# VH-VL binders against N-acetylmuramate alpha-1-phosphate uridylyltransferase (murU): the designs that were tried, part 13

Target 1, 242 residues: N-acetylmuramate alpha-1-phosphate uridylyltransferase (murU), of Caulobacter vibrioides (q9a2m1)
Amino acid sequence: MSQAPKIAMVLAAGLGTRMRPLTNDRPKALVEVAGKALIDHMLDRLVAASVETAVVNVHYFADLVEAHLRAREAKGLAPRIVISDERVQALETGGGIKHALALLGEGPVFVANIDSIWIEHAGAAVDAVAAAWDPERMDVCLMLASTTESLGFHDTGDVFLSADGLVRFKDAGEIAPLVYVGVHICKPEITADGPDGPFSLLPLWKRLAADGRVCGVAPEGLWMHVGDPQAKLAAEARLAEA

## First folded at step 19 (VH-VL)

Design w2 (from v4 with heavy chain S102D)
Fold by ESMFold2, fold request of step 20:
Structure w2 (fold): chain C 242 residues (1-242), chain A 119 residues (1-119), chain B 106 residues (1-106)
Amino acid sequence: as target 1 above (242 residues)
Amino acid sequence: EVQLVQSGAEVKKPGESLRISCKGSGYTFTEYYMHWVRQAPGQGLEWMGGINPESGGTGYNQKFKGRVTISADKSISTAYLQWSSLKASDTAMYYCARDWGDREYFDYWGQGTLVTVSS
Amino acid sequence: AIQLTQSPSSLSASVGDRVTITCSATSYVQYMHWYLQKPGQSPQLLIYDASNRATGVPDRFSGSGSGTDFTLKISRVEAEDVGVYYCQQYHSYPLTFGQGTKVEIK
């Protein structure tokens, strides 16, 4: 039995340009939804899944992100915070993980965006991803949601799942039933041979999927991508209905 | 240097078949999607559909589905757009455009193939 | 299909002018992109995902907006900026383009 990762990489380095004007004076990670910062929504979900350490990358308004996280620690809230400093250059998702390799330690990690909010219908979604993780069979395990149970994501979807949980990325112009919702488990060393500087995980994922090394799980719930001010208001309205 | 080089202009009659091509170079052809975009004379741009050259999988704008076939030969890094029976309304400039598969934007375009269909 | 309406449909500018072009969608779109088609040429990417300049695009071009309303700006137009500007959405298939904004330099 594989153990759930105790370390998460939390991706908070983005410019948040679609969230303007809310991000003119703060990073997207500190934009609030229903009175709680986006990063705190995600950190609380990770703590509920027994994550002990979050490695948080920073770039845009990095000092504000650090101050917020130190204030969270001062309140006695888990997890322990380690900063991966990207002030000099934004590295994108793949570059950010590669840059943080020494901080991430040995073994698999969670990787989480900060801009997904969700309502769980059956158990903890992060736990479902961990339960599916098997390092003998996969290098990446994606948290997925149905396009019909998600808001703020493109209608066309991203991926298909086989009967045994293997991911296939959609073809050009194809409609897929599932979207990636910003949380996954990976072996962070998959980024080690990537270029120096910024790069995206997506080409790497497509190569790994072709080798049968990318899996996914679609836990039940309602998933909301908080990518812009309209999406923030929609997410708050939906949370108020709960 | 990334290049998309399309086949030359065509003058055809209604009812004739036609296949035009788009050859990609300067990049790994199978790592990117290829799309076709038409521009009728004096008009704007219309997306027709695309192909994943690795898998051969296609998707079409319903307006053109059944009217055209998109295909690729990855061994020669070439995508194709084909009509079995041209109509005068098919007179347009046709562009191929490259898409790396995220957020669906077209970073490189071919030079265009002018297709003229007249009796 | 999501329809995109650009404003204005055409404009005439002097070198050095600030140019603003808007693109309005009939419903929410996650991604919006901008292209320039110079006279006699293929379209070329200017801005992707609302605000990111494509490689080699000068700093005078900027994009903004989200949801249904997007804007492209040229801070100081140059003679080489003549052509037709198009927005393009990705949220739903078919991918759609705006009707174009023709920019002429007087």
Scores: ipSAE 0.814, ipTM 0.914, lowest interface PAE 1.0, mean pLDDT 94
Fold by OpenDDE, fold request of step 20:
Structure w2 (fold): chain C 242 residues (1-242), chain A 119 residues (1-119), chain B 106 residues (1-106)
Amino acid sequence: as target 1 above (242 residues)
Amino acid sequence: EVQLVQSGAEVKKPGESLRISCKGSGYTFTEYYMHWVRQAPGQGLEWMGGINPESGGTGYNQKFKGRVTISADKSISTAYLQWSSLKASDTAMYYCARDWGDREYFDYWGQGTLVTVSS
Amino acid sequence: AIQLTQSPSSLSASVGDRVTITCSATSYVQYMHWYLQKPGQSPQLLIYDASNRATGVPDRFSGSGSGTDFTLKISRVEAEDVGVYYCQQYHSYPLTFGQGTKVEIK
């Protein structure tokens, strides 16, 4: 079994416009859910999975994000923080990883959105992704959740998962049983040939999936997307019940 | 430059069959889903269905399922919408629209094909 | 199906006026988009994912909202902005559009 990545790309450069008015004076990464900033929820999960370094891209209210992360380090909290500066332009998911390639180093990395919160039912979800990771077999390993059992995600789902762990993206108008919940392992160099500037990982994933190089795992749990104030309240309600 | 060019206007009678086309250019045809959107005279926009040109997989609005067929020939970067038996109520402007693929918005549209079905 | 209701259905404005169009969904919508169909033309993408201007769209256009309530604003309407505006949701199938808002210039 391949070792789990020790470095993560944490995507925190989004504008968070749908989170308004909560993001009028702060970035989405610093919006609190159940008394903890979204970015800290994710960082804590990554640390629990033995991630040692987090590369964090910053754009909207970049200085506040950076200050928060430095304060976190000052408290002695892991992981080590490396800032990927996107103040000039937000580069989206693919562009952000490409921009940070030198910071990410060699080898597979975790990639994590800050707007995903979950309740675990059968062990650590991040560890399940790491356990499924096989660099000889795959270039991407997606964390997935049930479309019907998750909160805040589109009802159409994203993908199908075969018995041997292969991911198939849904066709047009097709409903898929699983949705991508914002965490995956990848070989970051897959972004190297992408365009300069912002671009999404999705087209790249679809190409890789056609070659049988995208796999996934669907751990047990409740996944919640926190993309707007309503979703935030829903997530807090579920967390309070847990 | 991305372009979607649709076939010309059609005048048909009820019960006749019809296939209209949409040719994409300026991009990799198989990397983007293609959708069809209908607009009846003086009415709004209505999603009919879409296709993955690479796999040929299709999905339909239930309202149109069984009455229309969406297909594609990726060798010539062309999507199709076809009826086996037209109805007068099928009179409308039909647009093909490219799905950017991330959040299923339509970033490029064809010029439209007017289909008139009357006795 | 998720129904989208726009308000108003039509409006008449003077050049330079501020225009506000709302779109209300019957249930939660993760992604909302806006289109403009100018007279005699095909629809064109205006705003994607609630607040992002499509390429070439002037900054006088802005989008906002989340959940079930979304808004399109034109800060200073121009003659070229005449047409029918549509919101469109991507959350569940079938994809659906609002009934449209016709914008005319006095």
Scores: ipSAE 0.896, ipTM 0.943, lowest interface PAE 0.5, mean pLDDT 96
Fold by OpenDDE, look of step 19:
Structure w2 (fold): chain C 242 residues (1-242), chain A 119 residues (1-119), chain B 106 residues (1-106)
Amino acid sequence: as target 1 above (242 residues)
Amino acid sequence: EVQLVQSGAEVKKPGESLRISCKGSGYTFTEYYMHWVRQAPGQGLEWMGGINPESGGTGYNQKFKGRVTISADKSISTAYLQWSSLKASDTAMYYCARDWGDREYFDYWGQGTLVTVSS
Amino acid sequence: AIQLTQSPSSLSASVGDRVTITCSATSYVQYMHWYLQKPGQSPQLLIYDASNRATGVPDRFSGSGSGTDFTLKISRVEAEDVGVYYCQQYHSYPLTFGQGTKVEIK
């Protein structure tokens, strides 16, 4: 039994162009869903899972993100915030982690985007990922949701999950039953050999999956992707019903 | 530089078999999915299906499933589209297109292969 | 299948004019992309994920929209912009394209 990570990489450097006009004057991280900023939704989930430090990358409206996070700390709210500055260039998911390697330290970390809101049905979803994590067996553990039961995600899905927890990414034109919902545990050093500049984790995951080093868990719950104003409204409506 | 080079134009009769090819260069062939898109004369674009060159896994538009086969030879960075029995309605320009993977847009296209099927 | 309907089907503009093309989906679409097929050429990626210009695409091109309604705009159309524009969705299979919008220059 491996201990859950105490540090998280929170990906908040995206432009959020699909969220326009809501992101015309603010970053996506600060768009509110049900009265709470997207980034705070995620930070609260991470804190509930006993994360002590969040490394947050910033780019689009970086100063606003940083100011918000400092204000959060000033209120005495966890976690401790460390800024990963990507003002020069957005580095995407893989590049962002690689850029922040010195900040992330040694050991596994949570990686979380700010795009997903969810309602839990059977315990904390983040804890489920932590419980499934085994550094001897895997390098990545993905939080997954049903393609058909989630909202706002593409209907094609992303992956298959075997009974023993192994992830297989879908082939071209294939429909998969599960989608990645923006939270995972990984060994951040897997990004060390990536190219300089921006790059996605997906090609890296596919290579690792081929070696049997990517696992996943699909906790019970309702996951909603907040990628545009319509999706935001839909998410708020569902939260109001809960 | 990424390039997709397709085989030359084909003139066939109904009932004949055909295989056309698309060779990728300038990138790691197995790391990107390859798709085929059809364009009938004077018509729009129609997705036919795609392949993962690494695994050989394929997916098809149901409209074409059973009538065409998509395959790949990763040793020579080449994807294929083939018919066992052509129809006159298969007359079209056929494009191979590389898929980025996460958002499934086609960032590179072949020059197209014109297939003419007539009696 | 998700059907994409573009408007207009064709238009004629003068050099320097603003051009607007819309793409309407029958249901929610997470990702929408745009292509330009110039006369006698293969399609080329223009906009990906609704609003991102592909490499080499001039800034006179812009994309916007979400959900079921998407828009491509050309702020100042040039002669080299002649061709057929297509929207394409990635949300469900089969992948589908709009019927195309033919842009001509007067």
Scores: ipSAE 0.875, ipTM 0.934, lowest interface PAE 0.5, mean pLDDT 96
Fold by ESMFold2, last read:
Order: sequence, then structure tokens, then C-alpha cells
Structure w2 (fold): chain C 242 residues (1-242), chain A 119 residues (1-119), chain B 106 residues (1-106)
Amino acid sequence: as target 1 above (242 residues)
Amino acid sequence: EVQLVQSGAEVKKPGESLRISCKGSGYTFTEYYMHWVRQAPGQGLEWMGGINPESGGTGYNQKFKGRVTISADKSISTAYLQWSSLKASDTAMYYCARDWGDREYFDYWGQGTLVTVSS
Amino acid sequence: AIQLTQSPSSLSASVGDRVTITCSATSYVQYMHWYLQKPGQSPQLLIYDASNRATGVPDRFSGSGSGTDFTLKISRVEAEDVGVYYCQQYHSYPLTFGQGTKVEIK
């Protein structure tokens, strides 16, 4: 049987430079979409999928992120919050997960960006990723969306998906139908042998995919990458129509 | 020290074939994509296409599709740009450029190969 | 294809001047990058993903913007900053460059 992870790594350490001027005085995680902080949109989705603990990395305006999350807890809102402190150096996604290994415990975890907003058309998208998770077959399971049903993502896509759910990353100049939308399940120990300091997951994912260890699902919906002020306004417009 | 070293300048006639090369050193060649960028005399930059040296998979700007072939020999860390039949309008400087594979920016460039096609 | 228009197309500056170059896209662009091609040289990366300086690029160079409108600034130009500046998008294929901004130093 496959169990949904109860722990999520939530990535809130980015500088958010494309979101300027909105990030001149706050971290991207606290930029609001339709009156609600980006991190709260994602935390609510994770709680709906029965996540009990979020390990949140912090760097840019770290004290503001911590204060926000403690205020959320004080209101009785799940999940429990554990801070992974990156004030000294931003570590990128791979470095951030490696840095947080002791906090993430044993077993698979969700990993979630804070800048994906989506509208579900059929069922809960996070649950679909968990339903596909099989540690015998995969080390990583990606949440994906069609480039034609997404906003704020490049048109060229990231990956192809086989009928059995195997991921192939696109080649140079190739157009792929699916983009990674910022939520995945992984075995966090895949980062353990990575470089000290900052590193990206993408090279690791490409090596794992070559071994058939990266899978994905593309649940029905509309995905919005909230990467800049125009994308924020577009996401708000779509949410108002929903 | 990352270096991209291109083959020397070429003077050709219309209708002739040509293959130019770009040799990468100072990094693991198969971990990065390689692209070709054209600059006609006195003009700006124009992306032609790229290759994943690991897989051999390519993608082309439609303007050049069917006009050129991009290939690589990973055993000697070398990418190639090839024409089967040159035209006078192919006269340009051709650069290879390395792509990390994320966000598609070119962090290192070759020195350029000048190709002159004239009667 | 996404077209990129740079402004101005050329300029002449004195050492120490501030220089601003803009790049306007015909539609939304997720990623924008900037290059300098010095006279007789190949292009070199200055800024990636709108605002990140490439390794070894002096801090007098900065980038900003998002969506369709992007800016490169040189806070105090130096004689070595002569050349043609290009923006380049990644959102759609083909990858495209701006037409270039020629910077001459008096």
C-alpha cells in the first residue's frame, strides 16, 4: 500500500527578484493573491492532503516568514511548522533539502514551491501525486500541468510523460507538452550525496530519470505560476471567475 | 576553466557542403546543452537550434530547419553545425554557446567561425 | 515568435555616465537575459533571469523588470563597456534576441 507523506518541505527562501517592487519589503512567500499569502495557499492545499508538518526554509526576510507562520499556528491552523534556517546562505532547492534532512525524518516527503496557484477541475491534485507514489518504482513523483492549461510558465514545456507515468526531460530546443508546477514527492535522501552548499535538483532529476526513477502525474486543472506582478494579477482574475 | 574552441574561418562557393565544429573543455560536455547562434555581417544575433550531447536530441529554429544539421560527438566533446548545400545568404559569423539547461541562457560562447559563401 | 525591441538603438556616453537600456517584448516572457558583445568579440553573459549578474560581471551592471518590460542599467560606465548590448528571451521557441543597443564611449 502507498501512504501519502505527512511531512512537506515548503520552499520559502527565494529572493523573489522578479516580483519586485512587491518584494522590496517582504518575501515572495508573503505576497498576497486574492487576499491570501502565497505560502498560505500552498499550506492549505497540503493540509487538505493530510500533511501534518511543514518544514519551511527561510532566508530573505526570514523573521517576517517566521512571524507569519507563528501567527497562523496561534489561530489553530494546521500544519505544525518547523523552520529550516538558511539566513547565512541561500541553498537552492537541492541544497535546501539536504540542509533540512534531519528535520524531514524518515520516509518520503512532499516538496512544494510557494508560487503555484491552481484551480482543480477533477479531484485534489496533491492527492493525485500521492496516489501515484510507489517507492519501489520511483524516487521522485512530479506534479505536472499541460502547457496549454497553465499560465505564467514557458510555452516550451519541461517533460514528456509515458502512459506508465515515466518522465523524460526535453532535449535542447524541443517542445514538451508538460511543465513541472512546483509540487513533488521525493525520497529526501537523494540529496545527501550532493555538493555542500547551494545546488539545483534538476541535474539530479535528469540522472534519476535516465534510470527510470522519476515519475509524474498531470491532474486536470488550471495552473498559474505567480512569478511576477503581472502573473499575480492574472491569478487573481482567474480566481475571481472560479 | 570552461572553453569553447571553434574551427577556423571558411571560404566556400554556393552549393558546397560544410561542417564546422565547437570543442568544449573544462567541464563535463554531456551535462550541458550546446546551441548555435548566427550573426550576419553588421546584424544582430539569431538562434539556430541546439543539441543535448547526452541523448543526441536536437531542436531547431524553423527558419533553419532542413537547411542545417546539428550534431555532436560526445567521445571528443565536440558539437557540429553542417550544411549540405551552402547559399550566399549563409555568409555569417557562427557561434556555439553553452546552455546550463535551466532558463536557457548562454553562459559561455565560442570565439566564432566566419563562413563566407561567394562565387 | 516573440519579438524584442530595445531602446535606444544606439547611444554615446561619457565615462561615468549612467546608462539605461530597455527591452520590450511583444508578449509575456518568463525569462529574460542580457549579453554584451564588445568590438571584435563574441557575446558574453551579463545578466540572467532579469536581475542576476553572471560570474565576474561588475556590480555597476544591474537588471530589472518582468512580464513584457525589462531594463539593463550601468551605474557609471567605463571605457571597456563599449559594444552592443542584447536582450534574449526564453518563453517560446525560437529563442529570440533584441535588435541590439550600440553603446559608444566618448
Scores: ipSAE 0.816, ipTM 0.913, lowest interface PAE 1.0, mean pLDDT 94

